# Designs tried in a protein design chat: VHH binders against Serine/threonine-protein kinase mug51 (mug51). Part 18

Target 1, 306 residues: Serine/threonine-protein kinase mug51 (mug51), of Schizosaccharomyces pombe (q9p7q6)
Amino acid sequence: MPALLKINKKKNGQTKIDRLFSKRRKTSLAIEKNHSKASMCTGQSPLNIISYNVPPLIVLRNKTIRNSIEVLVEEMFRDIQMRQQTNVLVAQCPRMIVETQLIGLFQSNYTSVAEELEQSIRTGDIRRLYLNRSDKFCGESCLILRPEFDKLFTYYLCKFKDQEHIYTLIFKLHKLLIENPLPSYTSEELKFNWEERRLLISMGFLILAGTDSYGISLPNLGIFTHILRNSRNDLSNYLKKRPYREVIESSLYNRNVSVACKKKNEAFFGWKFRLCDAIGAGLVDSFMTTCGRAFRLTKKGLEMKF
Below, E stands for the ipSAE of ESMFold2; O stands for the ipSAE of OpenDDE; V2 stands for 0.75 times the mean of E and O plus 0.25 times the DockQ between their complexes.

## First folded at step 10 (VHH; framework vhh_gocatamig_d2)

Design n3 (from m6 with L34M L99S T104Y L112S; at its last look DockQ between E and O 0.01; V2 from the best seeds 0.00; counts 0 for: pae O 14.0 > 2, grease 25.4 > 24.2, placed apart)
Fold by ESMFold2, look of step 10:
Formats: structure tokens, C-alpha cells, sequence
Structure n3 (fold): chain B 306 residues (1-306), chain A 123 residues (1-123)
């Protein structure tokens, strides 16, 4: 949890900077500077970094947490291919974000925005959902807006309408969460007996977060994490194969078009959604160059397996 | 309509091996989690093994190290390789899937089931 308040320290070794200067001297023999810039933008030499303080990937109508989540959700499937449009996982995926995507949107302002986030969670406008720990998603949480959260509960109520015991449990849980929103709950606050809590855990609505501390989850979060894992793997594998493990933003967007000709039945998030996730998770650095905004794998991104 | 057809059941000696197959049709198989359940006479149905659409697997404790679940998305099939069979493994084995796309092995999520295939482990 404290990792959400840590600004990812971008670390660029002196060797990279010295190499860029060395290649600039080699290029100084060229007849035209425009030819040198075109060579740099083709990936034949390291990019000329202008600034590490990169403007936001997404322009927000306002900077509230609610708007930030709404805009990120709009980006989830914006760049989907025609084949992905028929993907059943895309249709069924909960509309939510990884909490750390907010770090990429707010950067130095995240501390003050984090106060707004915690307040919104306590009012129930935003729900923090917990993932099961795994070696693939250690310590990550998600944020969902109340309308989508309520829609998902309605789905499960309909699914179990003929199983009165299960229906009653889900109904009571949903009502409790609406009427008394908290970041986590004790058994006394939940007002369920042990057997009921065990059943809700087995169904994926509750997660034990500590001694007598319950977090909230949903049974279908695996759809979201599956697409997220695909998206992270695709970006990481692509960057590992690139010279200097870097890419210009426009080249990423053009690659997505080229991948549309690829015969594949995997689902991916849209690029802006994916890049906010990769920055927030510390997998890539974002910087401005003479060729535009660009991204480079971090040490963590290079070494992590999803 | 979703169809799940099990095969490969039969009579086998203790310590022997058997491979169950489940052929799936009527849905985009590669996006669904699949499970093997079993029911012995007079017992409740129980999860034996499951495989997520992402490839991760789960096993009940008594079959770990003896049974292996796998899937072949090109053939729309899921398999259960059963080794070192014991009399306690005698049951009808069912293939099942969850059209609601849960990530959980709660039996109530599984809404499509095969007819079952009998496995008998006897001398």
C-alpha cells in the first residue's frame, strides 16, 4: 500500500547520456541536420532526451479522481482491432483501473490527489478491490466506480435468483457496502457468521486482508488481470527486441495497426491505458525527445516476468 | 448450444493410468476456464482439477502429483491424465465450464456440464 505514494525515481545511467553525446559527435559530419534527426527517429541511434518531466498521456476534462477513472476506462479498448471486438473477454471485462495508473496521470500532484481518493473510497463513490496475491500481480489493487460496481452485483443477483441462500448473501453484502462503505471490514462490521464469510470468500466477494480484516473483491476480476497480463507481456516483449529498449509513442500506435493484420485471438487494452499502467507499475520510463514522447523499459520491466 | 463430451473412462487396475478427454463445442473454447469434477456413489460432487483460460491450474490435495490437467485450444479439448490410480478414485468424472467467467472454483459458477465418464479402479 505505501508504494502508491512513492514517485517512481527515473534512473538513467551516466553511460546512456555519454553514449548519446558520443553519437551526436559522429552525426556532426552529416551534411544536413534533418538527416541526423531522421536517423535518430528510425531507431538506429539512441533518442535525444529533452525532458524526463513528461506531460500527461491523457488530457483530463478536470483533475478529479472520478474523471480520471472515467477517462482511463474510456481508453481501455479504444484501439481494439476488429477481431478483438468479437472477443468475449472484452465484452465481459469489468470497467475499472489499476490503482497505480493514477501515479502516471498526477505525478508530483499525486499526494494531494491521494487524499481525494481515500475520501471517495469512504463515501462509496469509488471502491478499492483486492486481487489474490500471485507471483504475477503481487500487491496490486483496482479501482471501480460505484455504477459499474453496482451493475456487477446486479449481474450476480440475477445469476443466483433461484438459489435463495446465495441470493440473500449477495444482496445483504451489497446493501451493507452501499450503506456503510469502508476500505475494509471486521467480522462485526460485516454482520455475517463464519460460514457465510467463508462462502463469500470462496465465491470471490471477500478476501482476508489480515486478522479479522476483510477486503472486497469480485468473482470476475480474472478477466481484467488476464487482459492486463497480456498487455504487459506484449509491451515488454516488444521493447526487449528494440534497439536501446525504447520506442517513440507514434511508433507504438502504428505497431498496433500493424498487429491488427496479425492473426491473433488475444485481447489487449488500448495504448494509453497500457502505458499509464506500465508507468505506474514502474515497468517503463516516459520522456520527451526530439522525436516526441517516448518510452523505455526500466530495469524492473526488463527483469520482471508476468 | 454448449456441448461437453467426456471420453476415456473405463476399468483399470490400482497403480494404473488413464487419460480422460473432454471435447467442447458451441462456444469459443480458448476463453473459458475448464474443470474436472467427480462424484463417487453416495458422495457429493467435488472438484478434481481446473485450468484457467490463461493456463494456470488447480488440483485437489489428494490428486496432486498423480493427475495432470491440460488443454488444447486448437482441438477445443481438455484432458485429465490420471496416474497411480487408487480405489478411492473410482467415480463418474464430469467436464464443466463457467459461462460467467469467474476466476473461482465455486461449483455454483459452473453452468455447463458433460454427461460424465465412469472410471473404475479395481483389481
Amino acid sequence: as target 1 above (306 residues)
Amino acid sequence: EVQLVESGGGLVQPGGSLTLSCAASGFEFRYYMMAWYRQAPGKKRELVAGIHYGGDTVYMDSVKGRFTISRDNAKNSVYLQMNSLRAEDTAVYYCATDSGFSSYWYEGYFDSWGQGTLVTVSS
Scores: ipSAE 0.530, ipTM 0.805, lowest interface PAE 2.0, mean pLDDT 80
Fold by OpenDDE, look of step 10:
Structure n3 (fold): chain B 306 residues (1-306), chain A 123 residues (1-123)
Amino acid sequence: as target 1 above (306 residues)
Amino acid sequence: EVQLVESGGGLVQPGGSLTLSCAASGFEFRYYMMAWYRQAPGKKRELVAGIHYGGDTVYMDSVKGRFTISRDNAKNSVYLQMNSLRAEDTAVYYCATDSGFSSYWYEGYFDSWGQGTLVTVSS
């Protein structure tokens, strides 16, 4: 009888994803209310909003979290003209998503997403990676598929093969993660002493997520976070300059292609990947117009400094 | 607000056929999973058939080959064609939709339900 892992509904009844989604909806509603005021001031009419219920940016054949991640990863660098200088960054960038991109992907209310994700994490199919606070992505986490995760661990094992102590620690950690996949670990669950945990933290494999709570991370996630930061900044800055801080999808796509071609030494994500991130993070809202899908910078997007 | 309205239920003789319809409103129908559930007197609600927004279908074993679920996105409707009906098919049939990411055909993942339509198979 597979142990029905009691999904500990944390006390406040709302999953993190539900809370984020709810927050996004509130923001969208706030924008809708302010839209009428904005049209009065500038003589220019904003985009005509016909609905805030928009179709998903990416239509999935198989509506699973795993497939969602797979497709997002495929979009990660889609249609990006790779310059030789960016190739190294792109090659070194782990194939993963920000957890909140799941919200951005379908742009609808998905209350069961968190449950499915939790199950996938518990089965080990998906790993949740915690981002370092130094990366300025507080409270955000990434999702990576197990094969990709294991590949990265193997890389680090090879990298540290000549350092017996470190190799052994990484090996033990990887083994633990395979045998006991959890979203986070207590010190007791980790079975590492204080010095070992400290070393793993210093190397970037563990992150303190709370009192006696350790999240899993990976070294060099900085590449991903760097690109992500740039993505968010670029999109935000662009929208700040647009009338009513809004843009139609086609224009945004064209711009993405243009920017990817013009900016030297910067890696960019694909436009769908970027949009899913921005929407999920609450920086951008999506809506339908007579001209198609459009996006608007939120108050959060306006205020955030990356 | 999500609304699901079932129709087409009634009395039918064993071996007969019946088509159930569910009219959906209040959401972007084309992007939602739809399912038919049934509940017989004194029994638990059970999945009869499901259809993914991508077109994939699932059936309970007892109805395979006899029942067909289909959807018309233009009409915001899902259908259950029931052939070779049996007495054991007697139940209240419910239309359901899932607003989640999950592809699991589990009752708990469906958050919206119709009022149901009664199908009685009797001689």
Scores: ipSAE 0.000, ipTM 0.246, lowest interface PAE 14.0, mean pLDDT 81
ESMFold2 (binder alone), look of step 10: mean pLDDT 83; pTM 0.845

Design n4 (from m6 with L34M A35S F101Y; at its last look DockQ between E and O 0.09; V2 from the best seeds 0.00; counts 0 for: pae E 10.8 > 2, grease 27.8 > 24.2, placed apart)
Fold by OpenDDE, look of step 10:
Structure n4 (fold): chain B 306 residues (1-306), chain A 123 residues (1-123)
Amino acid sequence: as target 1 above (306 residues)
Amino acid sequence: EVQLVESGGGLVQPGGSLTLSCAASGFEFRYYMMSWYRQAPGKKRELVAGIHYGGDTVYMDSVKGRFTISRDNAKNSVYLQMNSLRAEDTAVYYCATDLGYSSTWYEGYFDLWGQGTLVTVSS
């Protein structure tokens, strides 16, 4: 009898993941009414640069990598009004950052960040996740806090609870990661045989990062990368159409709000989250003008094709 | 209702061509991985082709160069163009996706399946 794969009828249109993550605190859309004075810097090109030392986009109370990630995660969907359908996507999106967003956040003060990050990874507080090649983010990685990572892992354990072999494999992997947190693993360190490693790769938990080097990943990072791709494309396309490929912060913020409201069933990141990403990825430069903070599309941003 | 509906199956001669279609409904199609599976009589179900939400494609080795998977997000549809069909391509073809937004091609993640369409390649 062909196992009628019981189409888990989405009770009320929510996936199992939706139910698991529906309790995620709706980041209160605090519309920061920052009435930044729309300085009429309308139309005079190029913007007068007064400094390349740009204040941070996000003010951190504690300048720790952990806090940085927490704050960025809070910004992921800030001030984004989405329809009910898009809320499902938001709920299912992992709460994590692109590693390069730390560069965007700290900008020129990034010197101590790398060391602290490595320490946090080694202690297991932060997990580095490798992205699948299919996501077209080659060479980039994501950072996720351990509690969020463990939550996601638990989801997959529940998903495969009736498949003893797979469950055991995932369980062993999770245990290993908890007991021995590393940025990457050799075959010896993983303690999985070739078949097990292959299966874990196929399932999206492992990624080959080099010769006998395995990175950790998760199967459902695709929704995050999809939104990210859209974010980068949208910003790039917008700036390409601007005089001198530059824009002041207030205009970009207003646009982000407008786009999120107008586009039906589209998932968007918050503007600070997007900017940190774009800066970190080298797609956008930031600078100070007489009218405030401004951004310019880089050559890399111009050449970016997704 | 969340569903996949396959169409386009039938009888074709060896060397012939056939295009399968799968219409999706009840979910935001553009965010999902889509795949074609097939199951021949007495054989295990196998991945034939997959298409990423970003457009990247994967094929089983035996169909490379002969089959093409594509998607139309505006029509909420995925297609499988099959050329140079062989007797060994005879199977029930299924459209599938993972409603959990997986970015992998592991069969165990696919939780939404169509009813299938029969493709018979015979002289």
Scores: ipSAE 0.509, ipTM 0.777, lowest interface PAE 0.9, mean pLDDT 85
Fold by ESMFold2, look of step 10:
Structure n4 (fold): chain B 306 residues (1-306), chain A 123 residues (1-123)
Amino acid sequence: as target 1 above (306 residues)
Amino acid sequence: EVQLVESGGGLVQPGGSLTLSCAASGFEFRYYMMSWYRQAPGKKRELVAGIHYGGDTVYMDSVKGRFTISRDNAKNSVYLQMNSLRAEDTAVYYCATDLGYSSTWYEGYFDLWGQGTLVTVSS
């Protein structure tokens, strides 16, 4: 099959398009796609972008926020469980999502569900957890469903059962979170004295997220952030090495075996989980091509180092 | 092997100093809170000091200002510098970490404890 002769899209002063929330215009480059479809997908030429309005990565029958989190959690370790020996990090990782994955999942429809999310947090059905700032995820938060959150709290109550002061403090915090669920708390809303807040921060249950803003956390979220960091770095490094920093979706999924062989001491999230994260964090763009759905590293994704 | 190995315990005079070390293996050390506990005869084990994976520390009141916990992620080690030791600090000191979380894929470790190292403070 002959090499596809193709002209690159040029900036010519036509309409500015918001790539995440605007319909992408087709260009005259679509005319030349008929030379060879197979050549367009080899990575030797830029992919022919048809639209930035892409189908969802995960099709949801039930679009409630609770179900969306459940479905994303199902994708966390789908690829690892099927391909490799169980990793210790996988076994110990809390089942939760990065909040901005909902942007990657819902894309242009995110605004229609954002209010439901905030209401669910205020009822306590969903808990917002804050990542430690030393993990270089400043300003990012995670979402955990109430049953999983309560199970983790119960575990820590049991762990400290013989240390009355610590047990009482954790118990009081859990009761506060049940009775007055908020996304974050001021010192007035927490109703703990300074020494109690300092102890909770030092143990990892509370973080200072602003001047008088306390976020809720858990002591061992480092497992989650470790796998997240690995997953983001792997995708970014892979895309940096490709021509035009882009790839069709099927090529990513076929890569899984090679990654496992090269990175046996590391764990990665499943691809749908990773892609929702990367889109939501602004590290990649998604778009439709004549070869199917594809992804391209953004300027932010190129410059980020975790 | 997944383990914690303490060292550095021994006999020391009141007012003296001692450094406890704990070497970790078999897990991703840098992402876990590490703690020192102690148990004196007839007493419950108690948290002495802890260090969060983000670097924040916690100390029991009776050791504040005398003990310092630190970690070296490159060596997978946590340390307890013990100064101004008193007779009441006599105990077996344990290094510990929280590995616990139930999982759909792994029936792994919930708590990991070292064997302990004896610290005796006496004339």
Scores: ipSAE 0.000, ipTM 0.358, lowest interface PAE 10.8, mean pLDDT 76
ESMFold2 (binder alone), look of step 10: mean pLDDT 82; pTM 0.828

Design n5 (from m6 with L34M S103D; at its last look DockQ between E and O 0.47; V2 from the best seeds 0.48)
Fold by OpenDDE, fold request of step 13:
Structure n5 (fold): chain B 306 residues (1-306), chain A 123 residues (1-123)
Amino acid sequence: as target 1 above (306 residues)
Amino acid sequence: EVQLVESGGGLVQPGGSLTLSCAASGFEFRYYMMAWYRQAPGKKRELVAGIHYGGDTVYMDSVKGRFTISRDNAKNSVYLQMNSLRAEDTAVYYCATDLGFSDTWYEGYFDLWGQGTLVTVSS
């Protein structure tokens, strides 16, 4: 009698983060519904709108979620002119995406890929990284492919090679993550004592995501978040100054970086990457016009302070 | 050469003020977190203040409201303004940075250190 492994469907205790993501999913669905009403408050766009929800990147439907992430990662710094001084930031920036960029990429079809993403996380092919609250990206997560993730862990292992205790701790964590890939971990699942967990948090490898819920992070994600912030701010500020807070894609790509941004020697993400982020974050809407793809700053984008 | 050089230490009376400076060279200073550490005689080194490349600051509790960390990217310098100095503030003060671009104030990430400057608070 083959023992039917009753896969105990652990009742999906929707972690607060899951609720935030579910709320964001609901907001994405609500954004679909509110797209009809958002046209009412801003004076009629002089642009002849053909369709809504047009992604800045076209991903073939038959591509895996991994491939989609790869495409986005390739766009991170594509065709963007930056000062040479920023090269160090670009070089050190982890190659990853904001999870919501998938929403920007797939838009209405995101639901169809969500399951695949979860599966990929559970297989360890993709890892979810949690961003620190201090970065004003509260509740946002990033996705990183395993090779890049392992590369970064290896860096830290090397960095602490002469500190046996820290090395061992990081090593154990890395091993755990490889052996048991999860989107988040309980204290029991982490198999670290309180002091170890505290240390890992202080080191930036763990984030407390909720009651007895730990997310994985990395110490050097600040570069990414910094560039992301700059990118969002720049786009938002630009659109705020545009008539109807709209821009045609071609015009956007030809935009000169503001003198202010140039003076600050700031780094930015590539336009397609940035637009996917902005769309996914609900800061910008995309639509097709007779003149090409266009983007509009949303109310959320207008109100957001970076 | 990649280096940090502290200055501004000295003897000061209790209640006095002192400004420490740290000059950085050999790296793109503006993109790095900077920190001030101190080590008193017979005590462990401790983080006094930190400033992120984004401008955010962190302070140890005992110096909050008295010390101010700031940076001038044009001068590749970080400063520690110390007011209302106490005998307990007597220590060698070190400037430090993490060349690995960590976002945490965990001491183990700091791999570049200055030579230190002595601050003595005594009547």
Scores: ipSAE 0.800, ipTM 0.915, lowest interface PAE 0.6, mean pLDDT 86
Fold by ESMFold2, look of step 12:
Structure n5 (fold): chain B 306 residues (1-306), chain A 123 residues (1-123)
Amino acid sequence: as target 1 above (306 residues)
Amino acid sequence: EVQLVESGGGLVQPGGSLTLSCAASGFEFRYYMMAWYRQAPGKKRELVAGIHYGGDTVYMDSVKGRFTISRDNAKNSVYLQMNSLRAEDTAVYYCATDLGFSDTWYEGYFDLWGQGTLVTVSS
């Protein structure tokens, strides 16, 4: 992760100097002039909806599925205050997305890229991974690019280099997954005995997806689901407290400033990552207002427990 | 300097209670899953309880309802409240964590261990 702080755009020389010496006198006057308009946009009254035709959250020059995943991954931690204390979770979190974020990203255009996604999965360039079968993430899958997938396997091979049985097991699994990429596997397709499959489940590489159906996972997915749960809960709880269950996009982005953020020690994904997830999972609707893009909690979002 | 230190073990009557504590140092405690394992003489070490850095917990079946794991991130500590103790709970109890973030309860991932604290349950 880049070591970038939140950097304000440079003001002209006069404005910058005056701001430093004024100690908020001039911002107080600007606040007074803007107060009636700001009150219209602060949720004190219902937002004035202009359109349900909403521009993309992220404008893509390159609309390939691979690039779309890369761009979403770049948004994973963009808004987080990069204190060293939170950097450990960022460094350890697998770089991947929830599959339905592509629906949130492309919205009505998703059909135009869905076939490309399935082709990329069949070639193994993109791997579909399954979240735990708990009720909170039931039926959701994740997408990871081949380089990140291989990097994680290499890490575990190195970790168990001195334990030949385990090393061989992980190596064989990785080879099978690369050579025969499937969304799930039967015991015949896996070519492991029951004891080996049991060990791989305990280590977090396999999940039972059905009677004789094994889904693929990774041991460290729990970091991702932890941050995902926090991100979904934060958005849902915030919107539930609003009298109209709606919020202006800019207001959401302001929640990440370190001084104003009550939950500084919790890890959250970046807002564009979170909003693509919330739209794709059907937790919020988006629309345009006189105050800009806004979001409203859906019935599903109101009733979900994360 | 990176270490886990258990305390609170001792001799108790069947049906009694103990609270074990584990103090962590040298790492960012709040981001790590923590576990209590135990080992009785002549037996393999086994997971007793675990607590994820998000607060979710797991327990072995024989201790569910009797033992409670908790953590205090401000004090870099994890606790095991043991109630309704039985003779079969006699063991050395170890605090452990997985510095590698594999995020499963497979014992092979746990690479930092305390020295253990003895719990003896006898009449």
Scores: ipSAE 0.613, ipTM 0.840, lowest interface PAE 1.4, mean pLDDT 81
ESMFold2, look of step 10: ipSAE 0.440; ipTM 0.769
ESMFold2 (binder alone), look of step 10: mean pLDDT 84; pTM 0.851
OpenDDE, look of step 10: ipSAE 0.730; ipTM 0.880
ESMFold2 (binder alone), look of step 12: mean pLDDT 84; pTM 0.850
OpenDDE, look of step 12: ipSAE 0.000; ipTM 0.229
ESMFold2, fold request of step 13: ipSAE 0.511, 0.611, 0.610; ipTM 0.813, 0.845, 0.840
ESMFold2 (binder alone), fold request of step 13: mean pLDDT 84, 84, 84; pTM 0.854, 0.857, 0.854
OpenDDE, fold request of step 13: ipSAE 0.688, 0.732; ipTM 0.873, 0.888
ESMFold2, look of step 15: ipSAE 0.607; ipTM 0.839
ESMFold2 (binder alone), look of step 15: mean pLDDT 84; pTM 0.848
OpenDDE, look of step 15: ipSAE 0.348; ipTM 0.690

Design n6 (from m6 with T104H; at its last look DockQ between E and O 0.42; V2 from the best seeds 0.52)
Fold by ESMFold2, look of step 10:
Structure n6 (fold): chain B 306 residues (1-306), chain A 123 residues (1-123)
Amino acid sequence: as target 1 above (306 residues)
Amino acid sequence: EVQLVESGGGLVQPGGSLTLSCAASGFEFRYYMLAWYRQAPGKKRELVAGIHYGGDTVYMDSVKGRFTISRDNAKNSVYLQMNSLRAEDTAVYYCATDLGFSSHWYEGYFDLWGQGTLVTVSS
């Protein structure tokens, strides 16, 4: 069962805002304001928004798209608790990100790096993968670095090494993707007959993205989407229970103990990974408050079912 | 020892009901997906129903609304409730799981199979 993928691991404003926030809490006048702020910081009143210009969830020293993906992947299971550490789905999950997590990571700066992303896809350094459309996923795309992508193909080639027809089909697909890396393919560009395309779709290597447009997928993406769905559903349900559907960042991180006791057999992504996803998917807004960074469900986040 | 064992097959009249069971041993079933396949003599094996480790289900068109797949992780078992049975449902029913975690219903991914249980729908 072990696969090769198993192998068998910033703004300047943030400093000023934090200092300002700290000073106001220490004055004699702040004693009565601290009672009001404490109630507000515990979610009993709407949070006082200072700014929608929030510092990044992850401070990047190297802002290349490749490094951004690597850092996000590092966050995938950072918060895993001991009881979840042995979850077999965690071990088998392909290491990749949802493309819109880059929006959550870069926020207003995303447009400045979007061209680099498309160039990296055209060189084949980064592969765009597509999730199968459903009422739970609207054709979202994912990003995987080439080494991880190639390891997944190697796994499936090994798995089917004694089934010549299947092996040849997977081999031809992998060779095509290496030789001519495109974001998506037409039937003419794929050069597979209808029967071969249907088989690759059924196996999870291709997905229909339009009338004559094929996206690339992988069979193991189902593990990733399962954990993604769990992570989105958990965050959404937690926020729906709050009086103003908002939460201070530290409260999210402190929540894990009780959830781990009740949901010990479920797998979730790490909080920074989850929050970049939620922001990028438009499920939450982020903002700075007198109590620190906070998140609030959007209309989309309130209405979506996972 | 890793295995799947089906039970609950038998003879039923058209319009009747039957529940098939599949018990897993040697692994924790909650993390894996299960499919029920069936094969009539001289015919190709076909997917009947499947249940993902996340709870999502699939059904072949001819059984939608009549068959229900369910999972009991505490008993390490999966069930196929078959209602409104028809003669065309007569087959040996197999449960299978994908130990490779592909999360797709392509038959070639399913590497662990039970021995099968016969369902006969006859007047």
Scores: ipSAE 0.561, ipTM 0.810, lowest interface PAE 1.8, mean pLDDT 81
Fold by OpenDDE, look of step 10:
Structure n6 (fold): chain B 306 residues (1-306), chain A 123 residues (1-123)
Amino acid sequence: as target 1 above (306 residues)
Amino acid sequence: EVQLVESGGGLVQPGGSLTLSCAASGFEFRYYMLAWYRQAPGKKRELVAGIHYGGDTVYMDSVKGRFTISRDNAKNSVYLQMNSLRAEDTAVYYCATDLGFSSHWYEGYFDLWGQGTLVTVSS
């Protein structure tokens, strides 16, 4: 029986979830100082494009969707130095990815990804989570590994342990999801009545994805989307100010480190995580130059308003 | 100390206006959802209005068009502007937030509450 973590509120105002996630090891992988001599192409001319075939941002040992998610999750907060106050946000942030980050990761070699992903969802290894419309990420979904998903469900079961009706409802839902992993559910497949479904929606566990189609969600995805929004905005704003809306990878990396250090109370994602997201979302294109990998703000990125 | 403190309640005539304020302390205000709840005598507590950390708002149907929720992150404060007040608006109003960073308006998520401020609408 997994030890029911006594989730107690700390005297200092820390939430129950803070205790649950406080042990999440910030894998600060050592900044490989590969100071590649990024020649400051500070020139008033656009970057010289050599190829649009760009090497992957992240090298995968195993080219599986599961491994991809694991590696991206490891990159979520890599090389980010945050103050103690921002640690609460980071600790409470679900370890998951935006589905489109897989596009950013695989770039042109994405053809087999979709099939493998669907299979992984059907086997229950990976869960697709729908985002709330209020988070302004309409149409986007997130991917989370089963162990992380189950951990989060356990947290909510503990949170509502004294509310028998809610506890039972969440428990039944979790059981259903384990026994019958699907990307989405009909009302018949959920086996919940209308009132129960409504309650689960209000609580943030279900999202209406279409006519009699329900997606799975989690109540605390907002923190992830908040950081993501900031990430996209920051990158877009930065590129808008650059000549030709372009930047070399080394410059972007240095900026990311600098921003994380300067902005005292904001949570940021790691630069690789951010880039995969931006590419996948179609906000940024990648290309190779004589100076190395470079990125350009797309029309979509330019028009994006958050 | 982590706390919410309401102010601005009082006696007002029907059709009158009142602005409630809630001052927050002890947490990073900008990352949290905020809500106004009310409880009338003999009734259950109900959500009046909510404001997301991103600025989106939600209202109870009976207060739509009359009440406006807003926030000032620089002042760590949330406000409820109440116009065209009715007798049925008489209640203790509470400011609340979910320190668990939920993005949903379920009462059970709200774990930090103010002491409340009484609003009485009477002729």
Scores: ipSAE 0.541, ipTM 0.804, lowest interface PAE 0.8, mean pLDDT 85
ESMFold2 (binder alone), look of step 10: mean pLDDT 82; pTM 0.828

